# Ledger of designs, part 44: VH-VL binders against Indole-3-glycerol phosphate synthase (trpC)

Target 1, 261 residues: Indole-3-glycerol phosphate synthase (trpC), of Aeropyrum pernix (q9y8t7)
Amino acid sequence: MRDSFLQKAIASAKDRTSLLEEIAGNCSPKPGRPSLSSSIREWVYRVGGAVIAEYKRCSPSAGAISTLDPVSYVQATRDASAAYSVLTEPNWFCGSIELIPYFARYKPVLAKDFIVSETQIRIAACMGASAALLIMEALTPRELQELAAAASRYGVEVLVETPDASHAVEASRLAPGSIIGVNSRDLKTLRVDYEAMLREVSKAREQLPGEVILVAESGIDSPDKALKAFKAGAQAILVGTAFMKNPQLREKILAELLQIP
Short names: E, the ipSAE of ESMFold2; O, the ipSAE of OpenDDE; V2, 0.75 times the mean of E and O plus 0.25 times the DockQ between their complexes.

## First folded at step 19 (VH-VL; framework fv_zagotenemab)

Design f5 (from e4 with heavy chain T30A, light chain Y35W; at its last look DockQ between E and O 0.72; V2 from the best seeds 0.00; counts 0 for: pae E 3.5 > 2)
Fold by OpenDDE, look of step 19:
Structure f5 (fold): chain C 261 residues (1-261), chain A 121 residues (1-121), chain B 112 residues (1-112)
Amino acid sequence: as target 1 above (261 residues)
Amino acid sequence: EVQLVQSGAEVKKPGESLKISCKGSGYSFASYWIEWVRQMPGKGLEWMGEIYPGDSDTYYEKNFKGQVTISADKSISTAYLQWSSLKASDTAMYYCARLEDWTEPYYFDYWGQGTLVTVSS
Amino acid sequence: EIVLTQSPGTLSLSPGERATLSCRSSQSLVHSSGWTYLHWYQQKPGQAPRLLIYKVSNRDRGIPDRFSGSGSGTDFTLTISRLEPEDFAVYYCMQSTHEPYTFGGGTKVEIK
């Protein structure tokens, strides 16, 4: 039976685990990594919302997104971003684990990959990552719990990506203290839908404890959309493709936030 | 923009070999299944098989297994359909298509323009 | 394999009329995920098939709202509320719920 993309991505990630062990199997997590959650909270306090700027060169759906190098990206975004999301998946996202140390010099880094093993989390931490992504759709509840626990042992925060409000609530129970991300896929079209994301963020915010950090993921390509996400109840937004194409968009978002009384 | 561009029409004789191509652009070619579909003259659509360029995982419909070979070169975003020995009954339009498949096998969302293969003495 | 039976084979109508096309499956097309992977494709003369409706009732991008899909289990319908001249074509249903993927025999919508 044929495998879906997600299944293949997971299989690839498992295979890469062996490679990672070979490269840095005895590494130790770097101490003194900044906190993603603390940074988000600080920005929420100062300006009403936090932006996580994602460095993503490719995606399965878009192919090549941008050839913008990390240096140029950081120069354009570092003063207006709370954190960086760095794609480390090499096959479909043109990412690399070796990108983490560079971004980690400036902001807390979210290691973004199809994380299915403790080894991946450990290596990310060794590279300087502050947080790691766990995709709820890619993991069983038990796996999610185990990986979240592993992350904690390495001093790595967890962002759990969920498709809707109900899963967000479940994720918060399975992985206490984790940051919750909503990346809504339209149930009819199975495509990423910004409006659906807003609705689910709003619903999630109504149900989640107030201390849980809620992140709106994907679909944000304008200051207006960013503000609506914050109004819906997100403390942070994760912006990838839009920033890769136009890094100055972050400054525009910040300008709008600063104008909110 | 997502596009699948197929190689040009072929006129062959029985017994000859043939390899036609399907080149994808505007997306990550390695990330999506490529499907091959046959349409004989004046007839309907028939699924032949598929390949995942990323790892060359390949499946055939039972009637086409052993009759054709599906392959891909992800470095140039190209999939192939080939025959070692053509028959007159292979005369048909051949389409490649992309399968949208994130978590489940979904649907053929983009199609090539087709390659007409004519086999006659 | 799943057999999809389309009816009628040919539908002769005039522009402005309503077209109703049927696709019947030999067994349920409800996937274990709960989704139903029944799709409709339009093929105009001399052209490649084009995705029209996916997963029973969802119009693909750029598809006019005069096209609609419905159905469940084993019985599915494509409806064109008001035929436009460009709608005269062959329509195929296709299932991807079960391996191997299969197409219906097609319904030709022709001008009366």
Scores: ipSAE 0.181, ipTM 0.715, lowest interface PAE 1.7, mean pLDDT 92
Fold by ESMFold2, look of step 19:
Structure f5 (fold): chain C 261 residues (1-261), chain A 121 residues (1-121), chain B 112 residues (1-112)
Amino acid sequence: as target 1 above (261 residues)
Amino acid sequence: EVQLVQSGAEVKKPGESLKISCKGSGYSFASYWIEWVRQMPGKGLEWMGEIYPGDSDTYYEKNFKGQVTISADKSISTAYLQWSSLKASDTAMYYCARLEDWTEPYYFDYWGQGTLVTVSS
Amino acid sequence: EIVLTQSPGTLSLSPGERATLSCRSSQSLVHSSGWTYLHWYQQKPGQAPRLLIYKVSNRDRGIPDRFSGSGSGTDFTLTISRLEPEDFAVYYCMQSTHEPYTFGGGTKVEIK
């Protein structure tokens, strides 16, 4: 029987975890990692919204996105970014766990991968990550709860990526205290649907307590789209391909935020 | 700009071998299943099988298993369909297509232009 | 394996008329996820197939509003509300709910 893309990604993640255990050994998470949620809240307080800048060299749909090196990317994005999202998945996204330190010395880092094991969370924290991605659709409710609990034990925050408002509310219940993401891509079709994402963010904001941090993901490639996502109720936006192609876009977003009454 | 470009038409005799190609561009070739579809003259579409170029995981429809070989070389973004010994009944148009698939298979979103294979004495 | 039966085999119509194409599956195409993976392709002479409708009723990018899909379970319909000259082609349904993937036999929509 054939495996779906997500099944292949999960299997690859298990294989990569075994290799990481072999070469990383019994590393301990770094102490004093900055808080992703605190950084987001600080930016929301100061300017009305937070930007998470994603470093992503490749994707399945686009292939190679950019040759911009991590040092140059950080230099171009650091001043206006609340945090970094760093792809660590090597097979489809051209990422690496070894990229985390380049970013973590400057800002909180979200380790972005197909996380299926607490070992992945521990090793990301060893490299300096402040938070880890959990994809709700990749995990059973029990697995989500167990991984969130493991993250808490390592002092790692969790961003739970969800496809819609109903799943966002469920994720908040299953993983209390987590950051909740709404992805503008349909994980089943991989099609970008920015307008649907806006509607689901708005619905999630209505149903979630105000203290729950809500992140709008993917499809944001202009200041106008960023502002609409914040107005819909997101405290943060996650921007990948657009920043990899045009790092100056973030200054434009910040400038527009400062104009909001 | 996703494209699948297939090799040119072939005229062969029964018993000869043949390998036709499908080259992908504009996306991560290794990340998507490549499907092979046969269309015999005047007939409909038949799914033959598929390959995931990233790891060469390969599946065949039962009537094509043992009749053809599906392979890929991800380093040059190319999938192949191969016969060791052609029959006249292999005369057909052969298409490659990309499967849109994230959690489960959906549809073939991009198709090659087709390779006409004619097998006659 | 799933047999998709399309009817009619040929549909002879004039431009401006409504076309209704049927696809019937030998068993349910409802996946355990609740989704139905039944798709429609158009093939013009000398060309590769083109995706029109995916997952029963969703138009692909750039597909005109005159194309619509409907149905559930085992019975599905492609409707072209007002035929244009470029719509005269062969239409195939295809299912990916069950392995192996299968196509219907096609419906040729031709000028009367």
Scores: ipSAE 0.403, ipTM 0.760, lowest interface PAE 3.5, mean pLDDT 89
ESMFold2 (binder alone), look of step 19: mean pLDDT 93; pTM 0.936

Design f6 (from e3 with light chain W35F S61R; at its last look DockQ between E and O 0.81; V2 from the best seeds 0.00; counts 0 for: pae E 6.0 > 2)
Fold by ESMFold2, look of step 19:
Structure f6 (fold): chain C 261 residues (1-261), chain A 121 residues (1-121), chain B 112 residues (1-112)
Amino acid sequence: as target 1 above (261 residues)
Amino acid sequence: EVQLVQSGAEVKKPGESLKISCKGSGYSFSSYWIEWVRQMPGKGLEWMGEIYPGDSDTYYEKNFKGQVTISADKSISTAYLQWSSLKASDTAMYYCARLEDWTEPYYFDYWGQGTLVTVSS
Amino acid sequence: EIVLTQSPGTLSLSPGERATLSCRSSQSLVHSSGFTYLHWYQQKPGQAPRLLIYKVSNRDRGIPDRFSGSGSGTDFTLTISRLEPEDFAVYYCMQSTHEPYTFGGGTKVEIK
């Protein structure tokens, strides 16, 4: 049988982890990395919502997205961003673990990859990451629990990406204290669907304790969509491909947030 | 914009070799499976096989295995269909198509324009 | 391998009429995921096939709403509610639930 994209990505992640163990296996995460959750809560308190700015140079569907270097991107975006989501996956997203320090100097960093091992979490923390992505659809419940526990031991927060509200509730139970992301698809097409994401964020907000941070992921390409995601119950939004080409649009979102009663 | 552009029509004699091409643009070529489909004159569509250009993983329909070679050069975003010795029965239109499988939908979302291969003595 | 049987082989109709095309599978096309990977393609004379409908009932981008798909298990239908002159073509169903991928034999929709 042919391997799906997810199966190929998981296999690649295992191979990359084996190599990383050979090269960087002796590193220890430094204490004192900034908290992703604290930054999100501060922005929510101050302006009513938080923006996580994604640095993604490539994707399978778009190919090359931007040539903007990390330093220039940070300089354009840091004043309006609560945190950075940094793609570290090299084969499909043109990312690298070595990108993390460029962002971590300024803001909390979410290391975004297909994380399948404790080693990936530890090494991301060695590079300065404050949080790591766990994709619920890529992990068994036991694997999710084990990786979240490992992240806690390294002082790394977890963002669990989930497809819908029922999985968001399950993820919060399996990985208590984690940040929960909702990246929903249209039920018929299975493509990322902004309207489905809004519905599932709203459902998740109703079912989760208020202290659980919800992040609305992907499909947010305008200030209006950002505001609707916050209204639906998200404390943070993850903005990627559309804003990678125009980093200043994040300031427009901030300006509109400040005008909400 | 995603495009698949195939090489031009070919007129060949039995026993000759042939390599036809399919060039992809507007996306990460190496990240998607490329499918080959045959359509004999006046007939329907037949799946021949596929390749993942990222690692050259290939699969053939059983009746085409050993009859053609599917390959790719990801550095120039091009897949190939190749015969070492053409037969008159290879006369057909040959299409390449992209498999959409990022999120498990498994349909051919973009097609090349086709390459007509005519093999006659 | 999965055989897709399309009927009728030819459908002779006038513009404005409703076209109903059938595709029957030799086995269930419900994948272990719960989804059904049955798709419809249109091929006009001298052109490459074009995706119309994927996963039974989802229109591809830019496909007019007069095209609709339905069905489950082994029996599927493509409906064109009001034929336009540009709709006279051959229509193929295709399944990707099981290896190898297979196409139906086609239904030619032609002007009466």
Scores: ipSAE 0.133, ipTM 0.669, lowest interface PAE 6.0, mean pLDDT 87
Fold by OpenDDE, look of step 19:
Structure f6 (fold): chain C 261 residues (1-261), chain A 121 residues (1-121), chain B 112 residues (1-112)
Amino acid sequence: as target 1 above (261 residues)
Amino acid sequence: EVQLVQSGAEVKKPGESLKISCKGSGYSFSSYWIEWVRQMPGKGLEWMGEIYPGDSDTYYEKNFKGQVTISADKSISTAYLQWSSLKASDTAMYYCARLEDWTEPYYFDYWGQGTLVTVSS
Amino acid sequence: EIVLTQSPGTLSLSPGERATLSCRSSQSLVHSSGFTYLHWYQQKPGQAPRLLIYKVSNRDRGIPDRFSGSGSGTDFTLTISRLEPEDFAVYYCMQSTHEPYTFGGGTKVEIK
C-alpha cells in the first residue's frame, strides 16, 4: 500500500538511525549546553518575545529555499535570535546533523528532524543540541512519552510540534515540561494557515498552564505577523523560510518588539 | 511556481515502443507522488498508476499493470510512462499530475499539459 | 474499486443560471482519518484538468466563490451559483479515499 510523505519520512528516519549508531558509536552528550527554555524566557522578559531562527535550505513543498551558508546566516541573525532551529533531515530538507555544532557555539540549538528513536536524540545531544523536535503527528502517545523521557535523560529539552490547541494540551500532558509548538494546519484543508495558527495559539494559551512555553511555528513572514503571534499568546516564534530569504527580517521584528510600551 | 511539463505529442504505429516524460519544477520532485492519468478521445479520466520519485515506489491500476511501465529519474525531476508495444487502443491523451500527500492521500493539485499519443496504421 | 456516478451527463444552461452537479459513490468516502477525499476538477476544451474543489468543500487557490462543494458519505454536489461564460466545461469528481483512485464519468456543462 502507498505510503504518505510522513510515513516515508519516518521510514527514512528509522533507516538513518541504524547508520547513526554505526558512525556515532559511544558518543556522550556534551555538558554545559544552554537551555532553550531559559533563553526564551529571558527574551520574553527583556523584549516581550523570543525568536527562534530556523536554518532550512530545502523543504518538500518549496524545494530549494536558499543557498545562504551557515556563517552568513549566523552573522545576520545571532544578535536578534534567542535560539537556532537546525534542520538535520537530509533527504527533503537538505539538512545535516553536522550543522548542529556550528550553531551551538552561538545559541541554544533545536535539532529538527523526524525523530523516532532515542538514538537520534542522543546523537543530537552529542552534537551540542539543547533541544529536539517531536512531531505529534508522527508518533503515538506512547512513543511521544518514551522519547520525551529519553530526551530528559540526556539533558535535552523537547519541543512538541502540534497541529492545534487540543493537541497542544494533550502534548503538555503526555510530555510534562516540554515546550509546545503549534504548527497549525487548517482542519478542513490540512494546509498551513497563518490565521488558523493564530487562533489555535490563542486557544492553546487559554488552556495551557502559564509556565508552559508556547511557540508559534511557521507562516510568519513580516514583523506585523510576528507581533500578532506574540499578542495571541506565543512566547516564541519559529521562523524559517522567511529568514532564509530575508535574514534582516529578524532585526525588524526585534525593533518592533522594542517599541512596544 | 509548481509546474509539470510533459513531452510533445507522439504519432506511432502499432507494435512500436514509446516513452513519454513529465518534468517537475518549483518544488521538491522527490517528495511528491506523480500520477499518470489516461483520457481516451471524447472520454473521461482514468487513473493508471503512480510513482514516488524519492524511492521509485510504484503502483499500477489493475488494468494497466503489465501494459505500461512507470519510472522516474529524480536527478532530473522527471517521471516517465512507457510502452514496449503500442496498440491502436493506446491512442489517448496522457496527463501527469502531482499528488499532495503529506499525512494522508490528498488530491491532484497540479497537472501537466498532457501528451497526445496517436497510434494508427 | 469505488464507482463514482455523475449526473446529469450533460447540463445545458445559460449564463447567470445556477448549476447543480451530482456525484454519487458506490461506497462511503469517509477515510479512517475522518476526512472525506472527494474532489472536483474542471476541464475546459483542449486543456488539462484543473483542481476546483478538494475534500468536498474547499476551493483551491484562485477559484471564485461562485463554486461550492457539499455532501457527505456517498452523495456529493458541486454548485455554481451563477454561471459565467468561462464556466462551461466538463466537471469530474474524483475520490482518493480508497485505492485505486477513481474518477466519475463527468458532467458537461454547456451553453443553452
Scores: ipSAE 0.171, ipTM 0.713, lowest interface PAE 1.8, mean pLDDT 92
ESMFold2 (binder alone), look of step 19: mean pLDDT 92; pTM 0.929

